# Miniprotein binders against Probable RNA 2'-phosphotransferase (kptA), part 12

Target 1, 222 residues: Probable RNA 2'-phosphotransferase (kptA), of Haloarcula marismortui (q5uxb8)
Amino acid sequence: MPDAVRRCPEDGFFEGDTCPVCDGAGTHILDGARRRQLSKFVSGALRHFPEDAGIEVDKAGWTGFDALRVAVERQYDWADAAALAGVIATDPKGRFERTGVGNEAGITTAGGRVRAAYGHSVDVTLDGTDDPVPATLYHGTAPRNVDSIREAGLKPMSRQTVHLSESAAAAREVGRRHAADPVVFVVDATAMQSDDRRIVKRGTETYTTDRVSPVYLSLLEK

## First folded at step 6 (miniprotein)

Design t9 (from T0 with E4Y R6E K15D E19W L38Y K41E)
Fold by ESMFold2-Fast, scan of step 6:
Structure t9 (fold): chain B 222 residues (1-222), chain A 94 residues (1-94)
Amino acid sequence: as target 1 above (222 residues)
Amino acid sequence: SKIYVEVTIEDDGEDYEFWFEVSSPEELKRILEKIKEYIEELGAKEVEIRVEAEDEETAREIAELLKKLFEELGFKNVEIKIEGNKVTVRGKKE
């Protein structure tokens, strides 16, 4: 269980029971359970489901703090700007980066931009190659997932991207990691790219995308 | 002559994925030092690195480099799989 988030009026947000600067108790913002819940939502919205959360993320992963706050307030009636700012400022794992607020990032409850810190913190670009993408790609999965995929499409779940294969055979091999008799979905990559959905080459036969809507999917029946 | 790299860091149920391509094992080593710092700062307990090289000889060289990296990160239970030109190294901590 993570520690609670508290706020010192002068020194900003902190975790635990006492301000590390002034030894004051501060004001309670979030208990550990709500801190974890909000942190996971924010991480997911930035990395996996920005559209579902109602936010817009640019090519470098940035979204406005105020837009993210609106998404958070819509999701949880107990969360506000202070809860969001506190989660970002006190994250012990450094999962979030905030800019545009100068030296006030640990204090301010408004303004600036936020992104997930993975890759960015180590100055490694998340932008892949512009190598050509095949017209058709494939996704292997367990048979139990078919109904869910037909209804909601392909989502990254615990991973930040959806993995696609260049061939049905490669997709089937990937699917065998999760089921003895995997099924394969056919992905209309041409249609996705014509709708400005980004697909990136990540290996000789591996591609990634953020999600695949059901309209681009069909089940390979052979 | 391209080397494709996937780094997956598991932290509290979420996967942090880094995808990049390099032209040599030396370039890979440089980027892995930055990723190592990030893994250490996160306190990550599960890391997987997958590499696709041009040939088996380069893959074996990369496997040794990755073994050293995981040892430096303090992983004691490290799984290494080499399949032709592909290398997968996975480490877990409790």
Scores: ipSAE 0.155, ipTM 0.630, lowest interface PAE 5.6, mean pLDDT 81

Design x1 (from E7, 14 letters changed)
Fold by ESMFold2-Fast, scan of step 6:
Structure x1 (fold): chain B 222 residues (1-222), chain A 81 residues (1-81)
Amino acid sequence: as target 1 above (222 residues)
Amino acid sequence: SKEVLIYFKGDSPEELKRAIEEVLKLAKEYGGKVEVKIEGNKVKIVIYGISEEAAEKIAEKVEELAEKLGLFVYIWITKES
């Protein structure tokens, strides 16, 4: 059960009984049980069911704070702007981002935009870029996985997405974390995109996708 | 009456199919009506027309099912709209 959310007029929202900055008690906003309920709803709405929650999420995952507040108030008669702001500001797992409010993100109960920082199952490009996806990508893996991948394709396993590398060398380096002599699969990214499969750039030499069907895969010949 | 929104995500079509089948059995057991939407590796199921007690029991059993099948699950209980 999480700690209660309280509010310091000067220092903003905090969890527990005492403001970490001024040692004041502040004003009660949410008990632990309601904090848990609201944070689950907000997380789910941003990551999994924005349409059902009555909010619109843009390509980068952002929704207006005030639109999210309306959705929250519709869902829970005990929740208000302060409850929403407090849940976002005090999240110990860093699940939420808020922008458009300057240094007031920990204090303000209005304005700006909110998104989930990770874990989306809706079409969102969090750390992606408009940079074009290379025609060919690569995936490094342990030799023991070859037969499984040929039959079922690439799946995220313990991750939200499948990670692909821009070069065979980078893919081997990633695969080396799991086996001393990794094998590399070649991914036909052009064919995937032509079939409306989404691939997103997440950083230097790294791309993500939901899964890769066997039809797009071949073993890199050494 | 209550609604239960169940959201599954996973990369095994076989486990997603098992999850759908088990949720449909639960809905029938508790007298609920069901809507299912499948989109790639994502499944949304809405069970409606059930009591609050039934909704809570369904949510508990669905959490257990998702853990057993290795699926991501999110469950939201709300009043019918």
Scores: ipSAE 0.012, ipTM 0.460, lowest interface PAE 8.3, mean pLDDT 77

Design x10 (from E7 with R3E T5F E7Y E9T K37E T44R R48V E60W K63M K72V E74Y E76I)
Fold by ESMFold2-Fast, scan of step 6:
Structure x10 (fold): chain B 222 residues (1-222), chain A 81 residues (1-81)
Amino acid sequence: as target 1 above (222 residues)
Amino acid sequence: SKEVFIYFTGDSPEELKRAIEEVLKLAKEYGGEVEVEIEGNKVRITIVGISEEAAEKIAWKVMELAEKLGLVVYIIIKEES
């Protein structure tokens, strides 16, 4: 769940409890759940279903901020220009570009044009990418899980996909959620893809897959 | 009356199928009529004939379902066309 969106009158939109510029509390704009809902709608409308959302995008992918605001206000009775501007300004994945408002893109609730940031979408999109999958990926876990993983492989917990990291360091950090001294499994991603197992990039250093058979796994030697 | 358009995508055919089944149950619960289109790992579901309040409740429940199943979801609510 993302943090709430708040607004500082002078410094513009920010996420969390305190303005990063002035340390003020600002004014509440959106809670985390509504922020997530609106962000997904805006992203989808710009990338997948502009006509269904009631907007028109030009050949370069741009739509007017005000046209997008009208679409958002029709979609959600709780959303307004500030909610839309805040979602765009604070997006941690950099999914949106806004132009035509000078240096006030983080502050203004009117004007300009918006589009999906295509370049950023390739690297950080939740839809997966055609970015090359590294030959080797990593999975961090608690030492107590080693025997289970060696026998049954990596399986999704709570019906989520299996998450893999691009580096051993990133995998170890993820593993620290479960143990102070986690272990790291090395995943033979090349072999998985050769066997028609799908691996999808989900952001800068994260990959997902349905499961990883023990045949593709080995423990990282110290 | 309102129309709810739901777009799902994700890594697991099993979870996509489960999402479709749960959305169909939800649509029936609120008295809506449903249409489903599947294209690979992309699913489009349209629910029609429901009230504005029902549409908002469906949207929230579907977002929570997608998070639970590890799926990407996009939802649009509009007047029936």
Scores: ipSAE 0.000, ipTM 0.310, lowest interface PAE 11.1, mean pLDDT 76

Design x2 (from E7, 13 letters changed)
Fold by ESMFold2-Fast, scan of step 6:
Structure x2 (fold): chain B 222 residues (1-222), chain A 81 residues (1-81)
Amino acid sequence: as target 1 above (222 residues)
Amino acid sequence: SKEVVIFFRGDSPEELKRAIEEVLKLAKEYGGEVEVKIEGNKVRIIILGISEEAAEKIAEKVYELAEKLGLLVWIYIEEKS
């Protein structure tokens, strides 16, 4: 369950009870339960059901912030532009990218374009980043997939690419969407890059690759 | 009342069909109305007119079902006003 979303008039949106910059209480935007509901809807609309949500996503995955706001306001009577902006700005998993608002992305309730940084099941081509890749990455999956993964490695399945997490905890959280008690694979990203396998950073904690052969994989024991 | 939106995605038409059948059975057990939309390798099911407790129970069971059938799943619960 996520923390509430609040807004500092000077420092922008934050999660929890106190502004990390000024220690002020700010003003309430969303409680944790509504933040979870809205975040799931926005994530799903961008990645899985844009047409059903009444938005259009271009080939690179982008939709207008205002169009997304209209969709959100139709879906939830309690949600508004501040709720949407706050969910995007405070997402701890880096699921969302926002462009066209300059230095105000953490504050503004209007303008720009939004896309999901990863996890698409619709046909989208994402812009990659060349940020350094950690030596070790992680992949969370259902226990039933272990034998198949050990034999054939990781394949995209219904996604465009194979998604990898920066930490075991993040991978486990992603895996929780697909299994109650997911298992985590450790990915030897250093070995992959040494073998000229491309890994691209997408979002704050997420990395993508075409596939991961079994030689780069081991199960995390804890 | 609550609404449960369920998206399944997978490579097996047979497993997608099984998922639809099992979710329809669950919806009937909890007294929900159901809408189903199939689009290639993805399926959307909406269950309408159920309590919050029923919605959480359905979501839990659907995650377990998706794991069993090897399907990707996305679920969210919302208030219908």
Scores: ipSAE 0.000, ipTM 0.262, lowest interface PAE 13.1, mean pLDDT 76

Design x3 (from E7 with R3D T5W E7Y E9I T44K R48T K63L E67M K72Y E74F K78D)
Fold by ESMFold2-Fast, scan of step 6:
Structure x3 (fold): chain B 222 residues (1-222), chain A 81 residues (1-81)
Amino acid sequence: as target 1 above (222 residues)
Amino acid sequence: SKDVWIYFIGDSPEELKRAIEEVLKLAKEYGGEVEVKIEGNKVKITITGISEEAAEKIAEKVLELAMKLGLYVFIEIDEES
């Protein structure tokens, strides 16, 4: 069980019974059980289900602290800005990053941006990444997803960005992790880039983008 | 201990229900605590309080199940104790 989260009025949030700076007891914010529950929700919302949590996550994984607070308050009637700030500030595994508040991240209950610091779904995209992008990219999916993709395009399901492959064969292999007989969509990357849609190279064989509208998609025929 | 996050996505309500039932059986077998959330064509399952060995076995069986049922699946094993 994780330790409780407490707050020192001068030194900010801490875990356990004693402030590491002033040796004071502080005030109680969360018990261990609620700390664990809130931490798992925040981690999941940032890594896997931002849309379902009602938050918007940018290409680098960031969301506004205040938007995340609203999502947390909707999910749990016992959680508030202090509970959220405390979970982020005291995380022993460093799962969260908070920026835009200077040195106040351990103290403040408002402002700034938050993202997941690591995990399988963290997709870091930096402005000015100029690696060449192929004219055509590919996306493998289960046959049952075809109709929804034709209507709504490609959106990140469990990840912050849409993953694309350099070849139909690579896309089919990626899709096979999720379906025995995957189908492949062809992505018109040239048209996307001409419309100022950002596509970023990730490693040797993969690319990421925010979403792919249906206008850029066609199903690869047998 | 480990936590396992499982996300099933598909357009078959019957196969999503079957996936939930099979994952609940696996979680019970390994003594995990389970939370299930259903959102239209998505199912989110969190299994907590299991060993690393159990988490790996669950992930392998869940991947096989998703392929068999024609569901998209995302699985993460978190090293959070």
Scores: ipSAE 0.000, ipTM 0.197, lowest interface PAE 14.2, mean pLDDT 75

Design x4 (from E7 with R3E T5Y E7L E9K T44R R48F K63W K72I E74Y E76L K78E)
Fold by ESMFold2-Fast, scan of step 6:
Structure x4 (fold): chain B 222 residues (1-222), chain A 81 residues (1-81)
Amino acid sequence: as target 1 above (222 residues)
Amino acid sequence: SKEVYILFKGDSPEELKRAIEEVLKLAKEYGGEVEVKIEGNKVRITIFGISEEAAEKIAEKVWELAEKLGLIVYILIEEES
C-alpha cells in the first residue's frame, strides 16, 4: 500500500505524515488506497487507453494537465486537481513527466503538459526533452548478442527506442533479465550528441535513442 | 498481487494470434486471470491476480516471445487494485 499524499503550502506535495522540508503535517490530499487507484488510472490513460479516458495524446506522448484533470474528475467523484498534481509530483517510480510549469511542478495544481516517461502501449515518439545527458551511457545485453551489436549497432528490436542506462551497474541489472552472465556495452554519448544524434532522459537512470551505430560502442572490460 | 499489461503491435495476424495463445498459456501456468482486446493490428492483454515473481517471469518470457515473432511489445507491471 502506498503512503498518503499531503500538501505543504510552501514546500509542495509529499508522501507520508510529515513534510520532509519543514516537519509540518500539511493538508490531507489522498489516502493510500485512493492514491493507488488514481495513479493506476493516470498511468493507464497515458500509456494504454487515452481514447477510453477521453484524452488526446500527441505524437510525443503529451496531453494537457487540464484535459487530464477533466478526465480524472469524470472517473472519480473524490478526485480533483490537487489529487492529480499530488499523484504526479510524488510518484516514487518516476512514471510521469510534467513540463510548462518550471520549478512549480511539485506545488502547482494547474497548467502545463503531462506524459508518461516510459511504458507506452500507444504509438508515441518521446522527444523534445531538454534534460542533461551524461557523457557516457551503458547497455546491458546477453553474450549471444555481442557479434550482432558490434556489426549492426543497437536497434530498437521489439521496442520503439533503444534504452540506455546511466551506470554500468544499472545496465548489468537490466541485462540479467536476458542472461545469467550479461555483458555491458559502453556508449559514447558525447560523440553521439556531437554528431546530432538525439538522446533523451526517461527515468532516474534511463535514457532512450533511436539507434546506436557501432562507432559509438565498446565492450566494458570482457 | 500484481497485474501485467501487455500490448503487442504488428502487421501479421498469424504472429499476433501466436502471441495471444502463448500469453494465455503463461497466465494459466501462473494462475492469473486474463482479459484480451484485439484492436486492428494491436492486441492488449491484461493478466490479474499473480505474484510479483510470476509477473517478472511472465514479462521476461513475453519480451522474448515478441522478439521471436517480430512484434513490438509494451509491458507494464502494477499493483492490483
Scores: ipSAE 0.000, ipTM 0.138, lowest interface PAE 18.2, mean pLDDT 75

Design x5 (from E7 with R3L T5Y E7I T46K R48V E60Y K63E E74F E76Y K78W E79T)
Fold by ESMFold2-Fast, scan of step 6:
Structure x5 (fold): chain B 222 residues (1-222), chain A 81 residues (1-81)
Amino acid sequence: as target 1 above (222 residues)
Amino acid sequence: SKLVYIIFEGDSPEELKRAIEEVLKLAKEYGGEVEVKIEGNKVTIKIVGISEEAAEKIAYKVEELAEKLGLKVFIYIWTES
C-alpha cells in the first residue's frame, strides 16, 4: 500500500506523515488506497485510454490539467484538484510530467499541462497530427439506430468518443459487429471543420470527434 | 454500472487467444457487453454494463489469468454515467 498524500502550506505536497522540508505534519489529502486508485486511473487515462476518459492528448502526449481534473471528478466523487495535483507531484515512479506552472508544480492545484513520462500505448504522433482530414467520413450502425441518429446525431457513449471511418467499407465492417445488415451514415467532415468542430486522426482509416450534429449527417444510399 | 478496461501484452499468440476466450466467458457470466481490439502483441478488452462486485471479481480473476499465462496486464475499473 502506498503512503498517504499530505500537503504543507509552504512546501507543497508530500508522501507519508511528515514534510521532508520543514518536518511539519501538514494536512491530509488522500489515504494510500485512494492514492493508488487515483494514480492508476490517471496513468491509464494518459497512457492507454484518453478518449474513453474524455480527454484529448496532443502529439507530444500533453493534456490540460483542468481537463484531466474534470475527468477525475467525473470518475470519483471524493477526488478534487488537490487530490490530482498531489498524486502527480508525489509519484515515486516519475510517471507524470507537469509544465506551464513554473516551479509551483509541487504546490499548485490549477493550470498547466500534464503528460505521462513514459509507457504510452496510444500512438502519440497521431494525436493532433497535421495530416489532412478527408472531406467525407463514415459511421456504421444497426438499422434500428437510424431514427435516433437522425434526431440527436452521433454522440459519445459515457465511455467513448465518436469514432468515424475513412471509407464506407470500413464503416460497414464496424457496423457488422452489431447487425447483419448495417447501414452507413455519411459525415460532412469539411462542414464540421468549417464550424470549428475538431476531428482527430487516431489510426489507419480511423478518426474521432466529440459528437456529430444531425446537420452533418446523411444516409449512404445503396 | 461499471466498465472494466483490460490490456494484455505478450509475445505468445496462443496465450493471448486463451486470455481473450477466458475474459469473454467471465463477461458472459456477469452479463457484461464486450469490445475487443487486437494490435499485434497487445489486446484491449472493454467490459461494460456490470456491477461493482462483478467488476472486482473479474479484475481479480484476470490478474490471476495473466500470471498463469505469462502475460503483462493493465486493468482499470470505471464508473459509467
Scores: ipSAE 0.000, ipTM 0.375, lowest interface PAE 10.2, mean pLDDT 77

Design x6 (from E7 with R3W T5F E7K T46R R48T E56L K63E E74L E76W K78E)
Fold by ESMFold2-Fast, scan of step 6:
Structure x6 (fold): chain B 222 residues (1-222), chain A 81 residues (1-81)
Amino acid sequence: as target 1 above (222 residues)
Amino acid sequence: SKWVFIKFEGDSPEELKRAIEEVLKLAKEYGGEVEVKIEGNKVTIRITGISEEAALKIAEKVEELAEKLGLKVLIWIEEES
């Protein structure tokens, strides 16, 4: 059984009983049973039966969020825009991608487009590697690595690629695996791409590259 | 732990079969569990129960494999929960 979905006014949707950003309790949106039920419907509608659900999916698998909301409201009396947005934003299996709402995908209850990230059985074309790369990416690391990174840049080390995150918070979370108080490097992804350095989207917030030269790096100030 | 979604697409059944065999070897090497779905000229593979480092290594090796075999590939990495 999945955890309940709650909403923080400032930080958006979260699973469980405590906001991971501000430690607030937030407002209840869905219990675990309804979360599972709605998630199963949305997943099926996007992957297997869009026409039966009353939505149109384009060649790349996208449907409008608002069209999907209408389908959800028709299917379940208890579901609304917040329930749909929360299910998409908190999906622990990363089954959903939402675009067209900037950095508000975890917060907003309107707008944008939604698609299934995997498992399509409809005729769609998926290419996550060609998705737009943000202008700025982030890399979390242990403080002991700072001098080496300033001198030589980011190298794969024991990994075959360098992992980059879409947000400073996500990068810090990755860095926490190696240190209790990690530091975050800011990566100038626009400059890297302008210099023909390849950055590949490998997941919802996961990007990879072979190396990052020191010229593209700065420490995030706090 | 992470899961990795891999989708191969191509017109050669032999190359698609070779891709499946190599990905199964990689998943076993890193202790992952594998689900495979074959639909015509498309193959989807999901690997679960692996570390982030293993997922990134698998993704790079799979991309190299797809290039070698002349297959289109999509690779997606997510937290398992």
Scores: ipSAE 0.000, ipTM 0.318, lowest interface PAE 14.7, mean pLDDT 78

Design x7 (from E7 with R3E T5E E7L E9Y K42R T44V T46Y K63E K68E K72Y E74W)
Fold by ESMFold2-Fast, scan of step 6:
Structure x7 (fold): chain B 222 residues (1-222), chain A 81 residues (1-81)
Amino acid sequence: as target 1 above (222 residues)
Amino acid sequence: SKEVEILFYGDSPEELKRAIEEVLKLAKEYGGEVEVKIEGNRVVIYIRGISEEAAEKIAEKVEELAEELGLYVWIEIKEES
């Protein structure tokens, strides 16, 4: 079990019962159990499920601290800006990076950007395969999702990347998991790669990417 | 008067520098006053003292610029306060 997080008004956030700088007790922020729970959520949101958490991360993995705070507050009624700042500042594994707040990252409860420093990045690199990515890929889905996809594109769900198929037939079969009569989107993979969007081959006929903007999508004419 | 708030995310300061330079040209064209805040791979640009028509034109051109540069952009048009 991790140590509790406390806050010294002069020296900032610390773990355990006693400030390492002034030996004061400080103010309680999180017990060990809630610290672990919040740290797990923040790590997962930054690395695996940003869309499900309601945050957006750029190509380098950064999100705004305030956007992450809103996501945290929606997830846990006991968590606030101090809880988030404390988890980031005291992480013993160095899982988190925070920029844009100068030397106040250990003290401030507002501003800047946050990124996961290690582990499974939402920025999927073209790694582990030398096979060429086809010019065209496909995505099968339920008809009810068409309007949402046209507006927002294809987004990952529940700790997963967006899955794309090498053929329309394969995409249709995948889509059958969601509807008896699925529709197929055509993905302009050449345009995606020209725009530095990463697509990774994961199987004989399957590719993954973090997201697909509507500009790369069209419905198959059938 | 209207204010346009523009937020860019990029992979590098170099990409953000290009976006900043192009937005500064647009602001000058429409007679707006500009404030820029740079934070690593993120930049926020405010353009103030412009008409509603100018704000809409700027937003449209900035969205086109973001697509050309491959950057994520968020734009909000507000009444000045």
Scores: ipSAE 0.000, ipTM 0.082, lowest interface PAE 17.5, mean pLDDT 75

Design x8 (from E7 with T5E E7W E9F K37E T44I T46L K63E E67Y K72W E74Y)
Fold by ESMFold2-Fast, scan of step 6:
Structure x8 (fold): chain B 222 residues (1-222), chain A 81 residues (1-81)
Amino acid sequence: as target 1 above (222 residues)
Amino acid sequence: SKRVEIWFFGDSPEELKRAIEEVLKLAKEYGGEVEVEIEGNKVIILIRGISEEAAEKIAEKVEELAYKLGLWVYIEIKEES
């Protein structure tokens, strides 16, 4: 289990019980268990699932610190800018790089850019675009999910966004991963956009949105 | 009751397929309901309706499996909504 993260106002973030510079106790930021949990999420988001975490990573792997903070705050109600900065600043495994803050990387809770120093598994960056969205999109799922979707709509699981397909065939193919005989929901994308619900094209043929309320959904009949 | 969400990442379709097969066996052993989603080089498996004890055991075994298959893995254990 990692040590807790604390903060000295003058010397910045440190791990353990005493500031290595002034020997002061500092203030508590994050216990060891939450430090581990947040480190794991940040590492995964930068290396493996940036789009699902709701951040954009450039060709060199960089994302804005403040964008990453927003993603962290959505994921954990206990996490804030200090928790994120502390995790990055005190990482004993050297998993993170931070630039754009000069020698303040160990102290500041804002600004700059962050990337994973190693371990990326993402070869293709899915760029969010404002390209035209089809009038109708589709979502494939297991039959057991039909009642809950009709009641509550489509919500992201551990992902930040809901994934939608361009065609019923593509949605059915996705649905086969959940059940041998999947069902397909039809999404009224035109109605969603007219209600200011954002739908974004990502990569070649994938569309994402925050959620789809039941009013935009109908079951595709065989 | 708990849910376990497992994300596998790797460039080997054969190893990703083996990971799916082994996790499905684990889910059945512990009485969980399972959903699988495949997106290119990543696989997401959600196991629902299991005890905290079973969730921890599944997570432990999945980490071992990922190491054996040379896959990166991310695992979350959460309370069901």
Scores: ipSAE 0.012, ipTM 0.300, lowest interface PAE 8.9, mean pLDDT 76

Design x9 (from E7 with R3E T5I E7W E9L T44K R48Y K63E K72Y E74L E76F)
Fold by ESMFold2-Fast, scan of step 6:
Structure x9 (fold): chain B 222 residues (1-222), chain A 81 residues (1-81)
Amino acid sequence: as target 1 above (222 residues)
Amino acid sequence: SKEVIIWFLGDSPEELKRAIEEVLKLAKEYGGEVEVKIEGNKVKITIYGISEEAAEKIAEKVEELAEKLGLYVLIFIKEES
């Protein structure tokens, strides 16, 4: 169960019982159970089903904070702008980005734009990380998929994001979810980037891209 | 009448198939009409023509099902047009 969300008038939203800046108790915003419900809804709406949540996200994944608030208020009669702002500001997993409010993102209950920082299954192209991308990446898959991938390339399986690994070993481990003896494709990430295909680091040894054309792929020899 | 929209996400085709089968049984039990859309590793199931009480019971059972199958789930309950 996550901690409750509270609000300090001076320092903004915090989790738990005590403001980490001033040691004040602040004002209660959400208990842990409602925080979990709202966080799950916001995460899902931004990453997987914005249309059914009643919001529109642009090509970079952004939606207006106020539009998201309206969607939240339709979904839960107990939720308001402070509940939404608090969930975004206190997310321990770093799932959300908020911009357009200057240094007030941890405090303000109005304005700006919100997006999910990762994990989209909708048509979104994220930017902004300067982390270097390796020249070669890898994708593990079941042997039965080899012919299809050679003809059509890598597709995100209904997520707009294809997941790539830093090493053949990591790719094989991912592939084991789908087959006992997975095969590994080698991805020419240098060629993709020179063709202005975006590849973004999303976690330890994991990279994402929207698709990989067959011209960038070769099968790793045993 | 209420409409229930159920989204499942997961990387196991077998567990997604089980989720679809179980939701179809629930829809039949409550007299709802159903539409299924499969998009790779995500599944959308819409149940139409049920009462608010039925929608709440379905949502509760679907949350339990998703936890049992290790699937992400989100459920929307809306007024049917």
Scores: ipSAE 0.215, ipTM 0.665, lowest interface PAE 3.6, mean pLDDT 80

